VH-VL binders against q9uuj3r425to622. Designs and how they scored, part 33

Target 1, 198 residues: q9uuj3r425to622
Amino acid sequence: SSLTEDNLIVSLVPKILAYLLDAYSYERDEEVLSCVWTTEVPLKDAFDLKSVLRKTDNVESVLNACVEKYTLSSITCSLRLCLLEFPDSLIRSSFYDYFKAIYTTYTDFEDLDHRLYSIKKCLLHLHSTPLHILEEIIRHLSAYAISIRMKDGQIRHLAKIISPCVLRPPDDLNIIPVEDTHPTLLVIDLINEFENLF
Below, E stands for the ipSAE of ESMFold2; O stands for the ipSAE of OpenDDE; V2 stands for 0.75 times the mean of E and O plus 0.25 times the DockQ between their complexes.

## First folded at step 19 (VH-VL; framework fv_acimtamig)

Design cc4 (at its last look DockQ between E and O 0.73; V2 from the best seeds 0.79)
Fold by ESMFold2, look of step 19:
Structure cc4 (fold): chain C 198 residues (1-198), chain A 123 residues (1-123), chain B 106 residues (1-106)
Amino acid sequence: as target 1 above (198 residues)
Amino acid sequence: QVQLVQSGAEVKKPGESLKVSCKASGYTFTDYYMHWVRQAPGQGLEWMGIINPSGGLKSYAQKFQGRVTMTRDTSTSTVYMELSSLRSEDTAVYYCARDLEEYDRSGPYFDYWGQGTLVTVSS
Amino acid sequence: SYVLTQPSSVSVAPGQTATISCGGHNIGSYSVHWYQQRPGQSPVLVIYRDSNRPSGIPERFSGSNSGNTATLTISGTQAMDEADYYCQVWDYRYVVFGGGTKLTVL
């Protein structure tokens, strides 16, 4: 009944995202809804949920029990922890300095087409599994941001939180140097331009 | 006063592209999402998509996915909607419409509309 | 996709009350907005959030929303009210319009 570690994460991501999509409609507190992906949760709770999700045949039942005991933010944090356990970021870390150069060179609104071209080229070179997961995550976040008409500051905060899952340096696990903003800027472009990139 | 002024009427042939502009004035352009809505002759209103002119976050109605592109230029306070691979069925009046300043759980409603741009696609 | 259903036309005599329905599954859980469109003109918001009137809209316009039906009501209907009327909701990330109702004042 248990899948290999790689097969498990591939099957879990779409199910967790589908659950979240449905759950957003039941959250009546606008402030809570706007912070589902960014609210700090006890790390133990997120790790515990992740370990149960790895072993279950019924993701929805586990997530229903999680909402009763924990919050939606525990679910999003657990998903992020699953992604951080990948051997590499979704956009493989060999692109880290490539995008650093891109976001140093093409900094203005007028440069968007150049950045999008660079992103599209990168996407063509991703293996199918990380590409699929990246597309599903960004599709979900773009739709979520639209659904509550997020302001740019909210999108930047969301992008900062998710960026270690998307692009990490080769030398560090889960850590982006504080001076490097390009992973956040890349995720902002992915969210804003989902319709044009995927 | 709030104004949304659209580009003038156009006549196009099938297979061409249209690009309609909507210039905003009388308010802070980047504080409000903008929507595009079209209306074929004698038909109802059809939503095409939404764009945040500040950062460019955008989403398109499924029917137009792959043919529509929405962009903006903050220096001129203008949003654009481009529809490619035109068909005679794309003959319509195209409107821009302004969203609310702040998120409201009731969703967008449109108190300000552009004057409309008639695009005729004729062979 | 979520669907809003309106009658294609409604006819009323001057001075009578016009009622325009907008049907949708559990539409009472949505906020419904209504637009008036006169021939050759852009739509004009006449009701928002089910029952609120924008500044400049006459008090004879009212709205309600419950169960599977939202309703636009125009009391004391006048010739100037002859127009097309659309209901609209926001469904997660999509704007949905009803098909429109032509109000004729005879």
Scores: ipSAE 0.837, ipTM 0.918, lowest interface PAE 0.6, mean pLDDT 90
Fold by OpenDDE, look of step 19:
Structure cc4 (fold): chain C 198 residues (1-198), chain A 123 residues (1-123), chain B 106 residues (1-106)
Amino acid sequence: as target 1 above (198 residues)
Amino acid sequence: QVQLVQSGAEVKKPGESLKVSCKASGYTFTDYYMHWVRQAPGQGLEWMGIINPSGGLKSYAQKFQGRVTMTRDTSTSTVYMELSSLRSEDTAVYYCARDLEEYDRSGPYFDYWGQGTLVTVSS
Amino acid sequence: SYVLTQPSSVSVAPGQTATISCGGHNIGSYSVHWYQQRPGQSPVLVIYRDSNRPSGIPERFSGSNSGNTATLTISGTQAMDEADYYCQVWDYRYVVFGGGTKLTVL
């Protein structure tokens, strides 16, 4: 059952992202477009949509049918919820301290090569499924960020939002301290340096 | 006054790399995306890529992927474009161009251009 | 990839109206920008967002965009308007230029 669920998510994520990509082209409200991933939505809506998406083989049809009911932000939130339900983050939680050390040591712009090396090394140790999902998400976010010409602050905010899906502490019940920003920093590097990492 | 001043003309051989600089002044450098556009002799404008204010985020035209690298130095307000594995077809005037507005659905348009840098690739 | 199509050349007599077209599939859904490039010079923005003129651009320059065609119009064309003109759009992650139109003032 878990394998089946994983397979479903593997197929679901790219389809959702493809739908979003298309949706961006039709969104005329710049404010909406700039906040598709960061806007808060009612959790009930996100959960409801998640439930519907998990039960369908035709994601596009479902999303097209629900365009009046759900915002783009609801879709992105639903996607994040799906990812958060994984038993572990896309990058295994065992790497949490690894990256903590990296981003405490290599903090300067000049240290980018060291960070990239460390990230690449980690990516080589990921299983194919989470790696694929990670690649698709980061590719999408990188493209999205460029498409709307995000400022650095917006990229940081985006990274903060998606970071729990990418890297969480080993104990899922533990709250990430506010002072621990390395997951966010990691995602920033992933987004900014997508072409160099994948 | 906004100014984009590019490096001087270069002559290169096939297989070599070029690196053109674009120094910006007269505005807040870190608030604007920058683009590179080239123009072969007698040809039209060809977009090469875009780089964000921090220099971390880039997008290149498919034609140049794998050969082009854009970088940015905030301390000197300079943007760089490097093109490797040069060919005769890379002979062109290369322009940096400022992206006027961020968060614009209408997409980028270029209000200021560098003076252009002629790069000649010949054996 | 998205493609913009321009006529290679347009000729107009002084004082007459020049019209340069930029064709693209559903280009009306895009925001079209126009650049003027005189020989040996850098391009200059003359129209942005379909119909807006930057400061310093003469009022004789105007733009429109609808359906599958964007149009740059130069009324009362002058000798100094002789140049190459390029239309440009943003296709999600890529800037797309038209092939350019050489405007000759006879």
Scores: ipSAE 0.786, ipTM 0.896, lowest interface PAE 0.7, mean pLDDT 92
ESMFold2 (binder alone), look of step 19: mean pLDDT 93; pTM 0.951

Design cc5 (at its last look DockQ between E and O 0.68; V2 from the best seeds 0.76)
Fold by OpenDDE, look of step 19:
Structure cc5 (fold): chain C 198 residues (1-198), chain A 123 residues (1-123), chain B 106 residues (1-106)
Amino acid sequence: as target 1 above (198 residues)
Amino acid sequence: QVQLVQSGAEVKKPGESLKVSCKASGYTFTEYYMHWVRQAPGQGLEWMGIINPSGGLKSYAQKFQGRVTMTRDTSTSTVYMELSSLRSEDTAVYYCARDLEDYDRSGPYFDYWGQGTLVTVSS
Amino acid sequence: SYVLTQPSSVSVAPGQTATISCGGHNIGSKSVHWYQQRPGQSPVLVIYRDSNRPSGIPERFSGSNSGNTATLTISGTQAMDEADYYCQVWDYRYVVFGGGTKLTVL
């Protein structure tokens, strides 16, 4: 059942992202477009949509049929919920302290190469499935950020939102301590340096 | 007054790299995206890429992917564009151009341009 | 990739109206910007967001965009308007320029 679920999500994530990419081109409201990933939505809607998406082989058809009922933010939230249901983050929680150390040590802009090296090293140790999902998500977010000319603060906010899916603490898969910002910093680097990392 | 001042003309050989600088003044440097555009002699404008205010986020035209690197130095308000593995076809005037507005669905347009930097690639 | 198509050249007599077209698939759904480039000079923004003029641009410059064609119009064309004109759009994460149009004032 777990394998089946994993296979499903591997196919689901790219399809959802492709749909979003297309949807961006039709969204005329700049405010909506700028916060597609960061806008809070009713959890009920996100869960309902998640349930529907997980039961279909035709994601695009489902999303097209639900376009009147669900916002783009509902879609992104549903996707995040799917990822949060994984037994671990995309980057294994065993790397949590690894990256804590990296982002404690290499805090300056000049240290970017060291951080990138550390990230690359970690990525080489990831399984194919989570690595693929991570790559697709980060690719999408990097492109999205550029498309709307996102400012640094917005990138940070986006990174904060997606970071629980990317790197969780080992003792709590769903909660990142407020004092720990390295998961967010990691995602910022992933987004900014996508071409150098993948 | 907003000014974009680029580095001087360069002569390069095939296989070498060029690095053009664009020093910005007269506005808040850290609030605007910057673009690079080139123009071969007698040809049209060709977009090369975009770099965000912090310099961390870039997007390059597909044609230049793998050869172009854009960087930014906040301390000197300077943007750099490096193009490697130069070819004769890379002979062009290179422009930096400021992205006028960040939060615009209509996309970027360029209100200020550098004076251009001629780079000649010849054997 | 998204493509913008411009005529290579347009000629107009002084005082007449010059029209430069920029064709693109469903370009009317995009914002089109126009640049003027005189020989040996950097491009200058003359129209932004289809029909807006920056400060310092004469009122004789106007723009429109609908369907598959954006248009730059120069009324009462003057000798100083002789230049290359480029249309430009944003395609998701890429800037796209037209091929440029050389405007000759006869």
Scores: ipSAE 0.784, ipTM 0.896, lowest interface PAE 0.7, mean pLDDT 92
Fold by ESMFold2, look of step 19:
Structure cc5 (fold): chain C 198 residues (1-198), chain A 123 residues (1-123), chain B 106 residues (1-106)
Amino acid sequence: as target 1 above (198 residues)
Amino acid sequence: QVQLVQSGAEVKKPGESLKVSCKASGYTFTEYYMHWVRQAPGQGLEWMGIINPSGGLKSYAQKFQGRVTMTRDTSTSTVYMELSSLRSEDTAVYYCARDLEDYDRSGPYFDYWGQGTLVTVSS
Amino acid sequence: SYVLTQPSSVSVAPGQTATISCGGHNIGSKSVHWYQQRPGQSPVLVIYRDSNRPSGIPERFSGSNSGNTATLTISGTQAMDEADYYCQVWDYRYVVFGGGTKLTVL
């Protein structure tokens, strides 16, 4: 990631997450609240909002001024677009095959301790900036899931949407990339086990 | 028909760990979140945390962060609470309590409680 | 974090009305639940969602919630009502209990 992009992402992510936390308390529609991170939005709206957010020094005032134009799901989508512009996933893509092996070998619930050990080892190797962003996002998502007592299917859907931000395949893989579920399964473990991992 | 049966009383020394079990019956174990609440002698109720027994999603009260671990075993319909680095102040009755079946913005309330497990920490 | 405040004790003569308060900032915007606990026993839910009684709870138990105060009211108080009473809310992702009120029936 570039120096300027790293600074913008570090500043922007906590402010957007704080805004969302406050906004959850005002959302009275349970169905809307349960889908804030997963509702599909017009791509133009998400890119427009991302562009404005990257240029502001006051995220809250911009988001408040745009409330009638953009949904909460546009805000979460814009955040995900910012994370996807980071040159690598939050967990470096060099760990992609490491976790593929883990989630191929330790597939069941009773293998959780092995997976958690492997995740903890990976977290120790992350640079401080992506580790901090990862922790803040997973803290937010874990608390959000608890706040509405999400069912497992909802957690899986949320994890699938978030997974490209967390773990992507390597850019220069010469063989055709396999379609794997292990990035989603990793994010499920991160959310479910936040208290034990961070 | 719903029952929450907890493990028996324990006596512990400072610095040890405790692990209390709560076995559920009479309902679909994985459809209801479970909470842990403790009560020191002569004191009020103190919430410790919540766990989803289906996927294991969990969250702890800030006071217990770093000392508490909540787990479950779906094959035995049992949730567990482990508290480490025990002190005499951890002497309490520990309860499990069942959440609602579905989310409600009114939040959880607990119609079913375990019988409680007395843990005494003394030197 | 969010705090619920209850008086430590309330005394009432048999047949009179007992009132137990639960104070919290803007508690009227939250749903308040109440538990009765007799010595050596697990808590029992007596009021949920401010004012609703579970099956088996006598009609003399009632609740209200507005502004900064929720209230449990026991009309025609009986000796068997002597117990500790706790209020409880959900605050985003935390359960919060009040400190408890010992009801004495003289």
Scores: ipSAE 0.784, ipTM 0.892, lowest interface PAE 0.7, mean pLDDT 88
ESMFold2 (binder alone), look of step 19: mean pLDDT 93; pTM 0.949

Design cc6 (at its last look DockQ between E and O 0.70; V2 from the best seeds 0.65)
Fold by OpenDDE, look of step 19:
Structure cc6 (fold): chain C 198 residues (1-198), chain A 123 residues (1-123), chain B 106 residues (1-106)
Amino acid sequence: as target 1 above (198 residues)
Amino acid sequence: QVQLVQSGAEVKKPGESLKVSCKASGYTFTEYYMHWVRQAPGQGLEWMGIINPSGGLKSYAQKFQGRVTMTRDTSTSTVYMELSSLRSEDTAVYYCARDLEDYDRSGPYFDYWGQGTLVTVSS
Amino acid sequence: SYVLTQPSSVSVAPGQTATISCGGHNIGSYSVHWYQQRPGQSPVLVIYRDSNRPSGIPERFSGSNSGNTATLTISGTQAMDEADYYCQVWSYRYVVFGGGTKLTVL
């Protein structure tokens, strides 16, 4: 059942992202488009949508049918919820301390190459499924960020939102300590340097 | 006054690389995206790519992917565009252009342009 | 890829109205910007967001955008208006320029 669920998510994530990409092109409300990933939505809506999406073989049809009921933010939240249900983060939690050390040591802009090397090394050790999902998500977010010309603060906020899906602490149930910012920093680098990492 | 001052004209050979600089002044450099646009002789404007204020986030036109690199130096308020594996078809005037507002969802438009840099690629 | 189509050239007598079109599929849903480029000079923004004029641009310049066509209009065309004009939009991650229109003032 877990394998089937994983396979479903692997197919689901790209489809959702493709739908969002298309949706962005038609969204004319600047405020809506600028906060598609960061806007808070009722959890009930996100869970309901998640449930529907996980039961369908036609994600696009479902999303098209529910556009009146669910916002784009509901879709992104549902996607995050799906990812958070994984037994582990996309980047294994075993790398949590690894990246903590990296982002403690290499804090300057000049250290970017060292961070990128460390990230690449980690990516080589990921399984194909989580790596693929990670790549698709980061690709999407990078494209999204540039499309709306995000400022650094906005990218940080976006990274903070998505970081629990990307890197979680080993003994945590999706709670990242406030003092630990390296998951967010990692996601920032992933977004900014997508072309260099994947 | 906003100014974008580009590096001087260059002559290159096929296979070489060009690197054009664009020094910005008269505004907060770290708040604006920058674009590169080129124009071959007698031809129209061709968009090359965009780089964000921090210099980390870029998007390149498909035609130039793999050959173009845009970078940014905040300390000198300078943006760079490097194009490798030059061909005769890369002969053009290259422009940097400022993206007016990051929050403008009407899409980027360019309120200030550099003076242009002529790069001639010839054997 | 999204494509913008402009006439290669437009001619107008001094004092007359010049109209330059920019065609694109459902271009009316985009914000169209216009640039003027005189020979040997850098482009200059003359219209942004379909119909807005930057400071310093004469009132004779106007723009509209509807359906599949955006239009740059120059009323009372003057000799100094002779230039190439380019329309431009943003297509998700890419800037798209029209092919340009050479405006000749006869």
Scores: ipSAE 0.491, ipTM 0.826, lowest interface PAE 1.2, mean pLDDT 91
Fold by ESMFold2, look of step 19:
Structure cc6 (fold): chain C 198 residues (1-198), chain A 123 residues (1-123), chain B 106 residues (1-106)
Amino acid sequence: as target 1 above (198 residues)
Amino acid sequence: QVQLVQSGAEVKKPGESLKVSCKASGYTFTEYYMHWVRQAPGQGLEWMGIINPSGGLKSYAQKFQGRVTMTRDTSTSTVYMELSSLRSEDTAVYYCARDLEDYDRSGPYFDYWGQGTLVTVSS
Amino acid sequence: SYVLTQPSSVSVAPGQTATISCGGHNIGSYSVHWYQQRPGQSPVLVIYRDSNRPSGIPERFSGSNSGNTATLTISGTQAMDEADYYCQVWSYRYVVFGGGTKLTVL
């Protein structure tokens, strides 16, 4: 929970996202491109890359020098592992039951404006570091989803993969109960409505 | 037959907002992204943004960020574009245009366009 | 931000071949789409993915794309081809249009 950890995450996240943005333009395999954030990766590769990234002052040089070894999916997985080392989810876990109530009550498209109002009120109460990281990640994911014109099912899958970084229970090690879908539904709204929320 | 029918022409004053509708028919509304493009008198085409009518995923051209809002209503197969804080430079014909059904590396191209909505902003 | 450059106008005699260029840095790595717009009308797609014609577009319309230039070619140009022509690409998350070329048939 140190200031050093927060500063490392603040500097790493934008640099990794910038690298991915550039790398998308060179990926010719459309199927690989569409699954960059959702493809299962050998966990050893993701942990190894995370370890190297946390030691470096030059993220771009490390990723460029090791392009033969690491896939884009290894890079996205390493980023997610870095976010899970943050002491709390990006939206404070004290909001977990608040959003559970919101997504139980306001379930339909007609309720979108109320859900967005609730999200905006929550964002106003976040500390600046997690808010900045959340905004940068959702900006990137929204743009990525637009770039390949994702279908709703693809967005839901992406949101499920990201949701433990965004919102998890207050007494949790980094897992979301299987029956709780509201963290995924929250991330879907964040991605779909980025332009209106941030 | 695929049709995109837009709302009628409008006359606005500076500082007001406009809201243009685009009603789709002849295809499965939720399977195609929709774009908004405008054209000022005597000028070229200018892209404003994109919306997925199914889930509402949306993205705006940087020039219009903070002034434009795109929404949809799947029950009426209609997309909307709202532009706020109007100025005389916003005088243009506004078009909706239909995207591709599936992702393609060549990106969007527009096989169907609405008839256009003339919006005049008088100083 | 990615920029597409077109000449403002091109003039050809009836029956001649018209060529309309669309310049962009490494545009050959993009897929280029072309639209025709007649006065008072909505744009109409005439070429997609560099060189493909939608159904209903005459075979005299063709396209190519390599290096830094994409080209729309109209062979046997007719008076009804007099219109504005726009090239267009997708640059990551943005649609980019060229400035437009007015084709005049004299």
Scores: ipSAE 0.787, ipTM 0.894, lowest interface PAE 0.8, mean pLDDT 89
ESMFold2 (binder alone), look of step 19: mean pLDDT 93; pTM 0.952

## First folded at step 20 (VH-VL; framework fv_acimtamig)

Design dd1 (at its last read DockQ between E and O 0.80; V2 from the best seeds 0.86)
Fold by OpenDDE, fold request of step 21:
Structure dd1 (fold): chain C 198 residues (1-198), chain A 123 residues (1-123), chain B 106 residues (1-106)
Amino acid sequence: as target 1 above (198 residues)
Amino acid sequence: QVQLVQSGAEVKKPGESLKVSCKASGYTFTEYYMHWVRQAPGQGLEWMGIINPSGGLKSYAQKFQGRVTMTRDTSTSTVYMELSSLRSEDTAVYYCARDLEDYDRSGPYFDYWGQGTLVTVSS
Amino acid sequence: SYVLTQPSSVSVAPGQTATISCGGHNIGSYSVHWYQQRPGQSPVLVIYKDSERPSGIPERFSGSNSGNTATLTISGTQAMDEADYYCQVWDYRYVVFGGGTKLTVL
């Protein structure tokens, strides 16, 4: 049931993120650490790991047990796959055109306040579960970006990768039109302005 | 030579806001993170937060979350720190400090500091 | 939150060696940086990455870091070395300072 799935994700996502946070401290390769979320991995690995994670009551134990088999990037990819299985994006797809209009109108750095207002308004309309998951993910990514002193280009790349989990079009939950950049822009603002939004 | 020049001393009342500026010169402003650190009279250094080169990404110490705002103006090579809802405990010298890029996990260390800005909060 | 512990004060006679400790849980896994602050002045970086000296810092300044303690050592201390000294680390996304140590040259 949808309720069961929601409960599972609410429990799973924070645990995975907590594991990643801890794992960052042990990664000595700066190049690897800087690309944990953006490195491509075999989809088979991500799906296999996802399947295991969804069946366990002890996420940390499972991840520790398979540390030699899966990379950190496999973990992040598995997490994204879990989120993509949601019936809708974390921010409801009904807001897709709403944010399209916002990011078409307010494109400049000076327009940040208008964008933030729109984001805050949207967040007030989200259900507790999606909102909580969104907050946890954005908190994690914002902190991660700071921890490695991420460049703007890296933030954009990260935002692009995570955006399908955050905001999808109503007509197709699995793909984002190439010409539409507002989901990425939205995630950039979420990451950059986390402390102001949550 | 690298220079960080901060705005002058200020006197504020409780409940007001302070805004300190830090003008950078002698290096590529848009390549370095900037930090704010304060020091109450007779006390140690206290980290307030960090802002990335473009000014988009910020992170604040938990103690100041909700009250502090850091911004950057690339056109003037200036970083700003605003602190609202001032209290007597906010009386301190405020410093901007440049984050040296080292492309490793050594984290930030501050090779250049502003001269400091004394802000006194008194009724 | 990560905490760095420094002695409040250290005294040394001129020409002697001053040692300032910075304690933290598994601090040896961090890179420790040290700052000197003379009265009425801004902090100055004197050691970075545990043991490296910035240009212009005298060779009498050295640093080490292992286990649970980082150490700033000033050999042949001079009157001008009288100042407050702070250790600092980067804990994930937080800058953490020690409480500072006042070095007095007797």
Scores: ipSAE 0.906, ipTM 0.953, lowest interface PAE 0.5, mean pLDDT 94
Fold by ESMFold2, last read:
Structure dd1 (fold): chain C 198 residues (1-198), chain A 123 residues (1-123), chain B 106 residues (1-106)
Amino acid sequence: as target 1 above (198 residues)
Amino acid sequence: QVQLVQSGAEVKKPGESLKVSCKASGYTFTEYYMHWVRQAPGQGLEWMGIINPSGGLKSYAQKFQGRVTMTRDTSTSTVYMELSSLRSEDTAVYYCARDLEDYDRSGPYFDYWGQGTLVTVSS
Amino acid sequence: SYVLTQPSSVSVAPGQTATISCGGHNIGSYSVHWYQQRPGQSPVLVIYKDSERPSGIPERFSGSNSGNTATLTISGTQAMDEADYYCQVWDYRYVVFGGGTKLTVL
């Protein structure tokens, strides 16, 4: 049930993020580190790991075994798959067209304050569970981007990869139409402005 | 050729806000992260935070979270640091310092600093 | 947060070798950078990545880092070396400075 999933995901996400944070300190290849969230992995590996993570009471033990067999990118991909299993995105899909209008109207730097105001209003209307998960993920991604001084193109790529977890249209497909860039732009603002939003 | 030129010294009262500017020249402003560091009289260096002047990605030292805001204006190649709700303990020289052009696992380290801006907070 | 510890003061005679320590838990796993600051001046980078010297820094400045201690060494110390010295690391998303060491040349 949803209650069981909510209890598991509330605990699972912070544990996966904490494991990744520790693992970043051991990754000495700068190129590998910069692509942990964006490198493609075999879907089988990510689905297998997701299945085990949803069954375990010891996330750290599973992840330790996974790193010896799989990559850190398998772990980030499995986390995204866990989030995509929810019937709705972290920001409720009822906000999809709201943000489409915002990012059509307020498109440049001088409009940032208007976009941030709109985001803050949205965050106040989220249920505490998806809000907490969103905050923890964006906190982690913002810190990760800072840790390697990401360029804007890298931040945009990261934001595109995570955006279906954050905001997707109200339908069963879990797919953002190619012509819709506002979910990516929203995640860019969440990452860049974490300090001001949360 | 690289220069970081900061705004002039200021005197503030407790409860006011300060805002220091740092104008960059001699390099591509948007390719280098910028840091803010302060130093109280007779004290050591204290890191305040970092900003990417291109997209505005920013992170603050925990001590200053909720009081500090870092912004930039790419049209003037200028970064800003604003500190609110000033106390006498905020009396310090405030420095901007430039990060590396490209990611390096070893750091940042700061080869270019602004000249410093003395802000005095007194009754 | 991660803490770097420096002695508050070090004194040497001209021509002696000065050593300034920077202590931290497993600091050898970090890259340590060092700054010189004269009174009323901005800091100047003198060592980066533990042991590398920027252009224009005299060869008498050297650095090392292993275990729990990083060390700035100034051989043939001159009166112009009298300044405050700070060590610095990057700890994931934070810059950390040591408390500073005042070098006096007697």
Scores: ipSAE 0.858, ipTM 0.930, lowest interface PAE 0.6, mean pLDDT 91
ESMFold2, look of step 20: ipSAE 0.837; ipTM 0.918
ESMFold2 (binder alone), look of step 20: mean pLDDT 93; pTM 0.954
OpenDDE, look of step 20: ipSAE 0.872; ipTM 0.935
ESMFold2, fold request of step 21: ipSAE 0.848, 0.810, 0.817; ipTM 0.928, 0.904, 0.913
ESMFold2 (binder alone), fold request of step 21: mean pLDDT 93, 93, 93; pTM 0.947, 0.952, 0.953
OpenDDE, fold request of step 21: ipSAE 0.861, 0.894; ipTM 0.926, 0.946
ESMFold2, last read: ipSAE 0.842, 0.837; ipTM 0.924, 0.923
ESMFold2 (binder alone), last read: mean pLDDT 93, 93, 93; pTM 0.952, 0.953, 0.953
OpenDDE, last read: ipSAE 0.905, 0.906, 0.902; ipTM 0.953, 0.954, 0.949

